VH-VL binders against o27280. Designs and how they scored, part 329

Target 1, 266 residues: o27280
Amino acid sequence: MDSMNVPEVLEIKRIVEESESVKTFIFSWDFRREVRPGQFVMVWDFRDEKPMSVSLIDPVRSEIGISIRRVGEFTDRVHGLSEGDLLGIRGPYGRGFELMGRDILLVGGGIGMAPLAALADEATARGMRVDALVAARTADELLFLDRLEAAGVNISTCTDDGSCGFKGFAHERLLTLEENHDMAAVCGPEPMMFQVMRILDERDVPAQLSLERYMKCAVGICGQCCLDDTGFRVCAEGPVFWSQELSRVREFGRYRRDPAGRRVPW
Short names: E, the ipSAE of ESMFold2; O, the ipSAE of OpenDDE; V2, 0.75 times the mean of E and O plus 0.25 times the DockQ between their complexes.

## First folded at step 13 (VH-VL)

Design I3 (framework fv_acasunlimab; at its last fold request DockQ between E and O 0.64; V2 from the best seeds 0.76)
Fold by OpenDDE, fold request of step 14:
Structure I3 (fold): chain C 266 residues (1-266), chain A 118 residues (1-118), chain B 108 residues (1-108)
Amino acid sequence: as target 1 above (266 residues)
Amino acid sequence: EVQLLEPGGGLVQPGGSLRLSCEASGFTFSRYWMSWVRQAPGKGLEWVSTISTGGKSTFYADSVRGRFTISRDSSKNTLFLQMSSLRAEDTAVYYCAKWYIGRAFDIWGQGTLVTVSS
Amino acid sequence: SYVLTQPPSVSVAPGQTARITCGGNNIGSESVHWYQQKPGQAPVLVVYYDSERPSGLPERFSGSNSGNTATLTISRVEAGDEADYYCQVYDDSSDHYVFGGGTKLTVL
């Protein structure tokens, strides 16, 4: 465990351009260190460190993929890297998704599809029926569609502008779907997840949701990712939470804390 | 008060059949997967079967597959276990258990004894 | 099939700390849950997700999980803690819930 907290300097094997703003960086991985969908790693570019979800788990090729959306200085730097360049990776950390049942609904928004793509691979490999509701602002921002399709996932798309699939938000599309699954996994913008969770709860569908919070240590010490009033640490008790857990989290879907610890609305 | 009540146990001959029931109260039964776990006299806990919330997916231990059938009636808040082709080794206290986060069981019935003997 | 191994018995004096282990291949990567069962009673969940404690359970109960061993720790053991304790995981490969063989905790 101690060794996992020291970043391992890894070479970028491949870079997959998922969209204009999202790249997947592929690394060789020693699978003696287990990694599960929903877990995250800390990516270190030798200047800063950020948590990133694992989006690809390939034991056959001994590779993992980390999908990163360009959103700030750190990710800008990372997006400027090329194959052969180096990054520090430590982890994996956190609680991953737990699969149950014979069919699963995945609801993802934007980069939230990253961990869900990995989960889809695992679920399909287990012979589960996987339905995925993939949401984005525009068609060009829909992630992993070809990958999911190739895996045998039944895909439903949703875009804010209607450029692909259902015009509207993920929870709105979900309301039009009548089928109830054995379980659901959700990841994306928190307001989306909040609405989706409500619907799933009303439908008696057990759901897991992956949260995003500002994170530093990743080992449950610094408290930067602590959820108010519950003591839940996203890095330790999450990032994947069951809906029953999140129902106790007042801030969920309402606000988050910024790097300075200030409350900011979604 | 959260409660699971398990009537239906009793004495049955080998090869016989028995139907167990588990009535839930104090929580929204329809929201949770349900399971049966049994415990032979003086032995440990053994998972028997699990059913999804909607009842469309069922899972069974290898030891009971093909002989036991789990089902549920949400309108009655009741879980069932239909046991057939009973064997001596099926003798146990049968517990119904409520699914909990992390794939645990947070609520258990008091159990009902099923004795398979000639 | 996935197998969980527990010691058949553990003895501890009142006020001392009891540690009950649960062994399994790479169990540290699994979510381990613990149940307490007193004679003639149904099991009671005492620890879930390796280290989470259900509401109403005393802080004396704690859990950890790493490598190939999960551990239930009961501090300041009381006579009332005498019971059988079972660890449990979910085996994804077989879709089975798996219990350990149980450990009898005796309070001396």
Scores: ipSAE 0.929, ipTM 0.955, lowest interface PAE 0.5, mean pLDDT 96
Fold by ESMFold2, fold request of step 14:
Structure I3 (fold): chain C 266 residues (1-266), chain A 118 residues (1-118), chain B 108 residues (1-108)
Amino acid sequence: as target 1 above (266 residues)
Amino acid sequence: EVQLLEPGGGLVQPGGSLRLSCEASGFTFSRYWMSWVRQAPGKGLEWVSTISTGGKSTFYADSVRGRFTISRDSSKNTLFLQMSSLRAEDTAVYYCAKWYIGRAFDIWGQGTLVTVSS
Amino acid sequence: SYVLTQPPSVSVAPGQTARITCGGNNIGSESVHWYQQKPGQAPVLVVYYDSERPSGLPERFSGSNSGNTATLTISRVEAGDEADYYCQVYDDSSDHYVFGGGTKLTVL
């Protein structure tokens, strides 16, 4: 028999409005297909297919949640859907976060807090102490605060405009926290992740970072973005990388890509 | 050159104590979790203990919990295993090992033999 | 506690392919690592993250992991590959490292 790879068509069971621009879509899920925090799924709206991070993993209710920020045509269409509407889901894909130790620091910027919320649930369920630094441009864009607090996570906040918590960037707030953690997990805008990674490296805190631009690598492209020091290419599956892997990636933290694919300095 | 070096082990009597050390060179010791793994003569590998980068968290196999203490001194690039209340079944080659991506071990010491015998 | 099961031995002729298995409940959801140990020597990491090779390892070492079985594959076996091979996982529930019992590869 020929192999067939099609999305599973699932009904939207619930929609949670997380903020003005972010919704979480909840689906029934058969956990024989195991899902780990940091993995992603391909979401198909019958016109286009995009990778999205899983933000809720609930084996007890047999549910997953996918948090989507409205930023373009695809996400506008998905935000227009209602409970009972259908979406195609393929996956999960990619390498998820790995936990070890007795405590963890989470550093999330904007929608990057979505996979970290799933990780926080798993870490607290394992009995780890979880500290989270939640960052956004404004107070209205801070995500998952009530959920994290209910899970027993110790929350620090920062906003660019100072409307909630520390006024400034996540890495600036991190400098004031000064506790050693056994490990950290980071997800958000790449400039934030680069600066946070440098601080964590100086503090000797092992860190895992989730990079959205490497989700395509995990689906079908070898990681040509990984180079060894001898000039030979070495690839690893993303989107989650240990900081030790990322120190070999020259583009990380130095450039971004504009819509035309051209490199633009940060 | 990346290395982990364990000084020679020893012969001790049951109930005795011994401190193992592991000196690291060629990498930034303070940035990695470190572990001890042992191998009884003619037997397989058995994980013994692990310590986090700052020394804050320690983990032990059930067979050694309460008798062994793992520690580290980053100023000396050295990992330690304080062994007490030693038993015959603790006779093994003891390796120190460096954490690697995925919760593996990439660099191992050459091992040191500890013999517990009367 | 979590248990990894390996066959005690595997024999192959030079130039053949050796396959060494590591069984565990739902091991396909774990990251599996493989070590080679020659007599009197420390273990050497030969595969990590199920299928990744450390720098400098020959392409003839490869790995896979799905369901309840992980497999180390050594193509074009050479006499120098004769060694004990161990699989290893990290058990999240106990925070313990777990090794398989080891497999002796004999090159005939």
Scores: ipSAE 0.683, ipTM 0.856, lowest interface PAE 1.7, mean pLDDT 87
ESMFold2, look of step 13: ipSAE 0.596; ipTM 0.818
ESMFold2 (binder alone), look of step 13: mean pLDDT 92; pTM 0.942
OpenDDE, look of step 13: ipSAE 0.914; ipTM 0.947
ESMFold2, fold request of step 14: ipSAE 0.655, 0.666; ipTM 0.847, 0.849
ESMFold2 (binder alone), fold request of step 14: mean pLDDT 92, 92, 92; pTM 0.947, 0.948, 0.950
OpenDDE, fold request of step 14: ipSAE 0.914, 0.917; ipTM 0.947, 0.949

Design I4 (framework fv_acasunlimab; at its last look DockQ between E and O 0.73; V2 from the best seeds 0.00; counts 0 for: pae E 2.2 > 2)
Fold by ESMFold2, look of step 13:
Structure I4 (fold): chain C 266 residues (1-266), chain A 118 residues (1-118), chain B 108 residues (1-108)
Amino acid sequence: as target 1 above (266 residues)
Amino acid sequence: EVQLLEPGGGLVQPGGSLRLSCEASGFTFSKYWMSWVRQAPGKGLEWVSAISTGGKSTFYADSVRGRFTISRDSSKNTLFLQMSSLRAEDTAVYYCAKWYIGRAFDIWGQGTLVTVSS
Amino acid sequence: SYVLTQPPSVSVAPGQTARITCGGNNIGRESVHWYQQKPGQAPVLVVYQDSERPSGLPERFSGSNSGNTATLTISRVEAGDEADYYCQVYDDSSDHYVFGGGTKLTVL
C-alpha cells in the first residue's frame, strides 16, 4: 500500500454534450502516466469526490475525456461548470481492459458505454473488427453512436421502451446478434452485466466486465470497494474483471451496497 | 481433474510433416483459447501458436508462420498442430497450454518431443 | 516485436529471499505472469496478473510490476524452489505471447 494520493487540479479545456444527461469534460494530460480503457479517475469538485469513467484517450493531442452523467448533487454541480473551470483529478486507477484476437463484442448500458467507447477506439486502431451493442432505457440515453460509427464500429441498439432499435434488455438483443466473437467487453448496470455474462459463457466467448463500486481511497487501502467472498478490491484488482473471476463472487448480480456499505437488493 | 495429454511426437526428416494432438479433460475445452509452446533442448520457452474459442482466429509466431497450422475440434476436446516444412530448428519439446485469466496459461501438458534430423 | 529480459541466473541461500526481474519497455502497463519449470517437467503457473497466486501456491511467492520492471519474489527459499523461472506477457500489437529468456534459480 502506497501513500495517499491527492487530486491534481486541472482546467476544463473543453466540454462535449453527449446527451441531455451526459457531458464529457476534456483535460490536458501528461501521457507519461498512461491511461488504458477501463481505468477510472477520481473527480473532486472541492467538496466531494467520485469515480468517473475515462471515455477519451488521445495521446496525440495530449487529452483525456471524462464522461459524467448527471444523477445527483455532485454531478449536478460538475455539469454546471464551464470551460476554464477547475476540477481535481486523481488517477488513473485500476486494471483496464485487455484486448486479444481479431474481433470483439462490446456491450454497454447507459454511461457504461464511456469506457467502451475508449476501448473501441483502441480496438479499431489495432485493426480489430468491433461490434457494439449500445443499450439504454430510452433513445435519448444512447451514447456515442456517431463516434462509434465514425470509428467503423458495427452498432446494434436497444432501448427498454423501444424508442430506438430493439425494444428490450441488452441480453435479449444479444441473442439476435452474431455469436462468434474472440472476446467481449461489458460495462453497465450490474443486473444487465450478469445476464449478458451468462449468454457469453453459453456462447464460449471470453468476457471482461467492468464493475462499479463505492470508492474512497482508490488505491486499495480503505476497503470500501471490496467484493464479498474474494476480497477483490474493485479499485486495485479491477474495475475490469474476467468473467472467470466474477464467477467466484457471490454478490455479483445479486445485490449492491449503498453509500453506508449496507447490502441492498438490485 | 484438469488434464492435457500430448501424444504424437517423434523423429522427422527435414522438410517433413507431423501432426501433434492434445486431448483435454476436466474442463470445458470450448470456453478457452489454446496455445502451443515449444522448448528447444537446453533453451527457454517459445510461444508457437494460439487459437481462439471456436477456432475463429489463429495466431502464429513469425518463426512458424506459413508452415504450421493450429486447429481444434471441440467435439473431441482436442487441439492440433499441423507442422510442415520442418527444419532442424523446430526440434523441441512441444507443450499444449490452456488460456487463463489475464492471458496467462494455467494448465500445461507434459510435452512431446519432436526431433528434426536426417 | 516486444522483448522481455531476465537475468540468466540468481543464487540464494536457503531461507533467504530471491528476486527475479523481468524487464520490458513500459512493462508496468502489461499483465505479467510467472512460471516455474523444474528439470524434465512442464512449466507451472506461480503468479499471474502481476501479483495473484494460483490456488495451492504458498504465500511466499509474490509479484510486483511497475515502470519497466516486473519482479517475482520468493521468500524463505527452499531447496525445492530450485528451477527455471519465466515471465510472460501478451503483446497487443502483434497478438503474440512473449516469454522472457528464463532465470535459473540456484539454492546454495
Scores: ipSAE 0.616, ipTM 0.829, lowest interface PAE 2.2, mean pLDDT 88
Fold by OpenDDE, look of step 13:
Structure I4 (fold): chain C 266 residues (1-266), chain A 118 residues (1-118), chain B 108 residues (1-108)
Amino acid sequence: as target 1 above (266 residues)
Amino acid sequence: EVQLLEPGGGLVQPGGSLRLSCEASGFTFSKYWMSWVRQAPGKGLEWVSAISTGGKSTFYADSVRGRFTISRDSSKNTLFLQMSSLRAEDTAVYYCAKWYIGRAFDIWGQGTLVTVSS
Amino acid sequence: SYVLTQPPSVSVAPGQTARITCGGNNIGRESVHWYQQKPGQAPVLVVYQDSERPSGLPERFSGSNSGNTATLTISRVEAGDEADYYCQVYDDSSDHYVFGGGTKLTVL
């Protein structure tokens, strides 16, 4: 089997507190193992294993960052870790984002900004113009603003409560923006992504969207992350999908399946 | 029926100019990136140029940069390739191609022959 | 520039399985697409994103991609499968679409 499937025990080099609920864990990385924005890794705390998006790719420092939102038992344990502690990392897995054009739009919600932040770094490094619509429930949940600004990204913010930027949802803010882009990358709550995709389609902007599903094996074998009707495996054919692919997925924006396989509405 | 039609090919002398067109039908032309791909006689496929949906961004192979210009007219569902300073090595069948997924091309025209010769 | 390497020709008997390879540095990290071209005709997409089939293509066509090699597999080869096959990727470093040199598949 590919050595990529064997967890490597890595020391947490440093921890960045992005918000009250989000931390970025930084690891030394051997870039002989290439990683692309939009790909994910399996994080193992020696008890459980969860997929996490790569949010930082730094070939200069030979580091990667994984941003983790505190949402359950596993992430609670991980958030309790300190610099110098160990985690198992295997991967990267999945299909990442593909950059097209010279100017791109990033639309991210909450922790969905994690892979988009990495994409922003790559895009700006390539000399692309990057606009980012960063959405969150509240101002204190907006992620990576300083990082994006430092990279030269043009940022628009959106908050549900209006505590920062546009008051409303990402798709509503998007409707107020008139400029079209060569391509868009979207990641966040699926209902948000669904609405954003519709708007982008109407504007003739090609879009890629990163989905979140329960993943167990990460190698396309167990089927836990299969999407209804198409049989797409989020870990293998995704997590990044083109809008044309998602248009064939009936469950997209409507429901997901929990670890037991039950349909759960968004 | 989804199709791409490519008129405009022909014989041109070295240093001359020629404008190719590609008319799209059967799909929403404005929603897709478009490309030109050429094939010299008895040779393989070579990408020539690409244009974004809105026409804002254009891309060219090194071999044609500065000489060829790609453009599009959404109102006419037409893709264009303005070729100038043509060379013998530009002799090829030129295909227009529709972007699909992951930078694949799912629809191709039947191609138009461009012959550059004295 | 990024280069894709294909064998110039592959021969297979009817009913057998043909495998056409496309080599490239870390090609497994790229999305590989495959095209079939018959004499005097335009290319036809037969596999995209490594292993996906366009609608209307028979299941006999499949693709895989890992490491430094992508492979187009045609099972139960028919006389009608005789054609040139091209692999294709996009090179981010040069912003070029890159095609392989093509492989002529002969059905014996």
Scores: ipSAE 0.917, ipTM 0.948, lowest interface PAE 0.5, mean pLDDT 95
ESMFold2 (binder alone), look of step 13: mean pLDDT 92; pTM 0.943

Design I5 (framework fv_acasunlimab; at its last look DockQ between E and O 0.82; V2 from the best seeds 0.00; counts 0 for: pae E 3.4 > 2)
Fold by ESMFold2, look of step 13:
Structure I5 (fold): chain C 266 residues (1-266), chain A 118 residues (1-118), chain B 108 residues (1-108)
Amino acid sequence: as target 1 above (266 residues)
Amino acid sequence: EVQLLEPGGGLVQPGGSLRLSCEASGFTFSRYWMNWVRQAPGKGLEWVSSISTGGKSTFYADSVRGRFTISRDSSKNTLFLQMSSLRAEDTAVYYCAKWYIGRAFDIWGQGTLVTVSS
Amino acid sequence: SYVLTQPPSVSVAPGQTARITCGGNNIGSESVHWYQQKPGQAPVLVVYQDSERPSGLPERFSGSNSGNTATLTISRVEAGDEADYYCQVYDDSSDHYVFGGGTKLTVL
């Protein structure tokens, strides 16, 4: 039986408060269903179902962690849950990040740091050198700093308001950082990822970017997660794409889609 | 047009040395990892070595580590393989190959034969 | 380290479908690429990332990958498809590229 298409009901084992608006929900997980950084799961609260990136992959403790930002009715309900409460999980889905070389640059904006924290753990465990640029609007929104530092990641920070680290946007901070990485992984607001991708392309640094699109089926059948110019489905051909795939896409970084499929400026 | 050209291999005795080159054209050479792949007569494909953009990082199959050195010169759009301490088992056609999306190889040279024998 | 296993040969009648397998432990979690090589020629990429076709390759070439097996499928086989076919992955643990042993496709 294909269990990836049917939610498994799991108990919340632990809840970690990452910030005022972000919690990580930790579950026991049977790693016969392999999970890679950058893949996503569908989280079901018995009323609605939303895609969420895996932020912790711990085969030693048989645990996964899902980081969720409170942004609306579904996430408000999930944030109201306690340890021992139940959630449905189906997946994993999509292509994860592919590691390459001896060192990696991570660029994460806001909750986009969640899949990159999982990737950082995998990269450091394999002996790679890891640099991370962690971006947020304010200092209180910078995610996973203690965890990354404990893993041996070299951290740079930036905040829009200058309350911690470099004052400005992630791509502006990136211009001041060393250029000499074997690869990069990027996840965050799509306008940020577009600007970061352009810099990395100019530096000839191979980059993978994790995109979010409006998703419903998670297996590529419904077509709601498609990119305009390529027909790529974020849930089937992504959510992780190489920058060369995305440079051909006119939609990326320029507009988004509402639930009716209409183009809306960023 | 996009192509990779490997001028001459040759005959060399065991313990000898040989330098292979691969000239790229029709694409921005500096943007791509470059690779060497070999094929012994009547045998399958075997990856030999890879080099990152700009030449920062190099990787070798266990069978050649310590004997072969990969390098690149972006000003000449040229990939090199310096082979030393050659053995009979290094006899093969040597291809250069360009990295492609997903860690594949999309453009291959026509290959050059290296023969190691007494 | 990581090993890819292919059958040494596959025979098929013209117009029929050829299926060439590539076995590996949990290969369904890898991106699998396929190459066609005709005698005396360089390899040609025919499928990448399990199922994607390079520009200019006919729709007759397709691929799939799940569990421990990746498969290259060639529908409506033509005499010109007679060649050796190789699968390939990248092994993150060793930073090595790995090829299968190759499969000779014979068109009867």
Scores: ipSAE 0.492, ipTM 0.787, lowest interface PAE 3.4, mean pLDDT 87
Fold by OpenDDE, look of step 13:
Structure I5 (fold): chain C 266 residues (1-266), chain A 118 residues (1-118), chain B 108 residues (1-108)
Amino acid sequence: as target 1 above (266 residues)
Amino acid sequence: EVQLLEPGGGLVQPGGSLRLSCEASGFTFSRYWMNWVRQAPGKGLEWVSSISTGGKSTFYADSVRGRFTISRDSSKNTLFLQMSSLRAEDTAVYYCAKWYIGRAFDIWGQGTLVTVSS
Amino acid sequence: SYVLTQPPSVSVAPGQTARITCGGNNIGSESVHWYQQKPGQAPVLVVYQDSERPSGLPERFSGSNSGNTATLTISRVEAGDEADYYCQVYDDSSDHYVFGGGTKLTVL
């Protein structure tokens, strides 16, 4: 099929420690293979393969970054790697974000800020005004703040424990913000995204949301990432969806399917 | 029924002005970006202008920038296109079109003919 | 400016498959939409985001997009499919919506 379906073995150029649990792995990238914020790649450590969002797109340095949160065996192994070590990367895959308007709102939770950070870079480079609501459980889990600030992004923070910024959830903080934007991009825990989408819809703000599902093939063949009722494949029709699309997806914000296909609540 | 109605077309002399309107019904008008697309007689489709949901941001084709102004009134579910300094090449059927997923246009008006001629 | 290239015309016999192409530099990375326009009528969206069909459109209409070419495929063509077809993208670099020149589909 397409040559992009063959993993390319790449050397980890450098590693940025974003937080205690998140690292960004930077690779040299040939930008003849275009990549957009919101797209993902399949990362292969020669044992297993997992989808990861692209969090850095740097055409000047000819680099991409992949931010990975330590959550299981695969990510444990990857987090044990050092600069100079090798990983297999294939992609990019999926539909990325589309920028609309002149001012945009980014709402991100935890590792969900990864694709949004890349989007912020693109938006600011295009001269757009970018507001970002960055949410996390605690202050030390807030991601990419320095990077976003350096890019000229207006940042609002939200933490569950109140250790930084607004005490509460992202949707609660959003309710306190009165300004409307031309468009919003959302990525994080699905319950968060569900609530945020509702608010944005009520405010007549077009929104794009990036979903996370178990993906195996990344090319729309295996069906492991299919969404109930619609048959949307997160790897092919997503992972970025418009709110209008997600409004048709019954499972959105309600449940997900595990690798065995079982329904699991959020 | 979802529809867009476009009154306001007509004959105008070069250098003249004309205001088009597009009235929306059957959907929540305030929730969608709105657009104008025109088609010269016997020619293809040409995007003219877009406006965000709140009207804060407007976009124009190079061919009309500085001469045309897009606006909207949510209370009236109406989209407007104020055209000034009209030229013969502006002669076309003007369609209002609703934004849809991925920047498609899913709902179109029937169009209104604008003829610029001396 | 970004340019979309369509063949001026395509002819097909009833019951056969029509393919209308839309060429553009790296168009495969863009979301392509297709419109049908019959004489004296407004355009109608028939395919959006490369391959999605609006509700109410028959399965005979399909789309694909890769590399430098997007394709609208109409299977089991009927006389009623005779129309002009336009492809459309959004050009981020210029903030313009861009249409192809249109293709006249004639059903023989």
Scores: ipSAE 0.916, ipTM 0.948, lowest interface PAE 0.5, mean pLDDT 95
ESMFold2 (binder alone), look of step 13: mean pLDDT 94; pTM 0.958

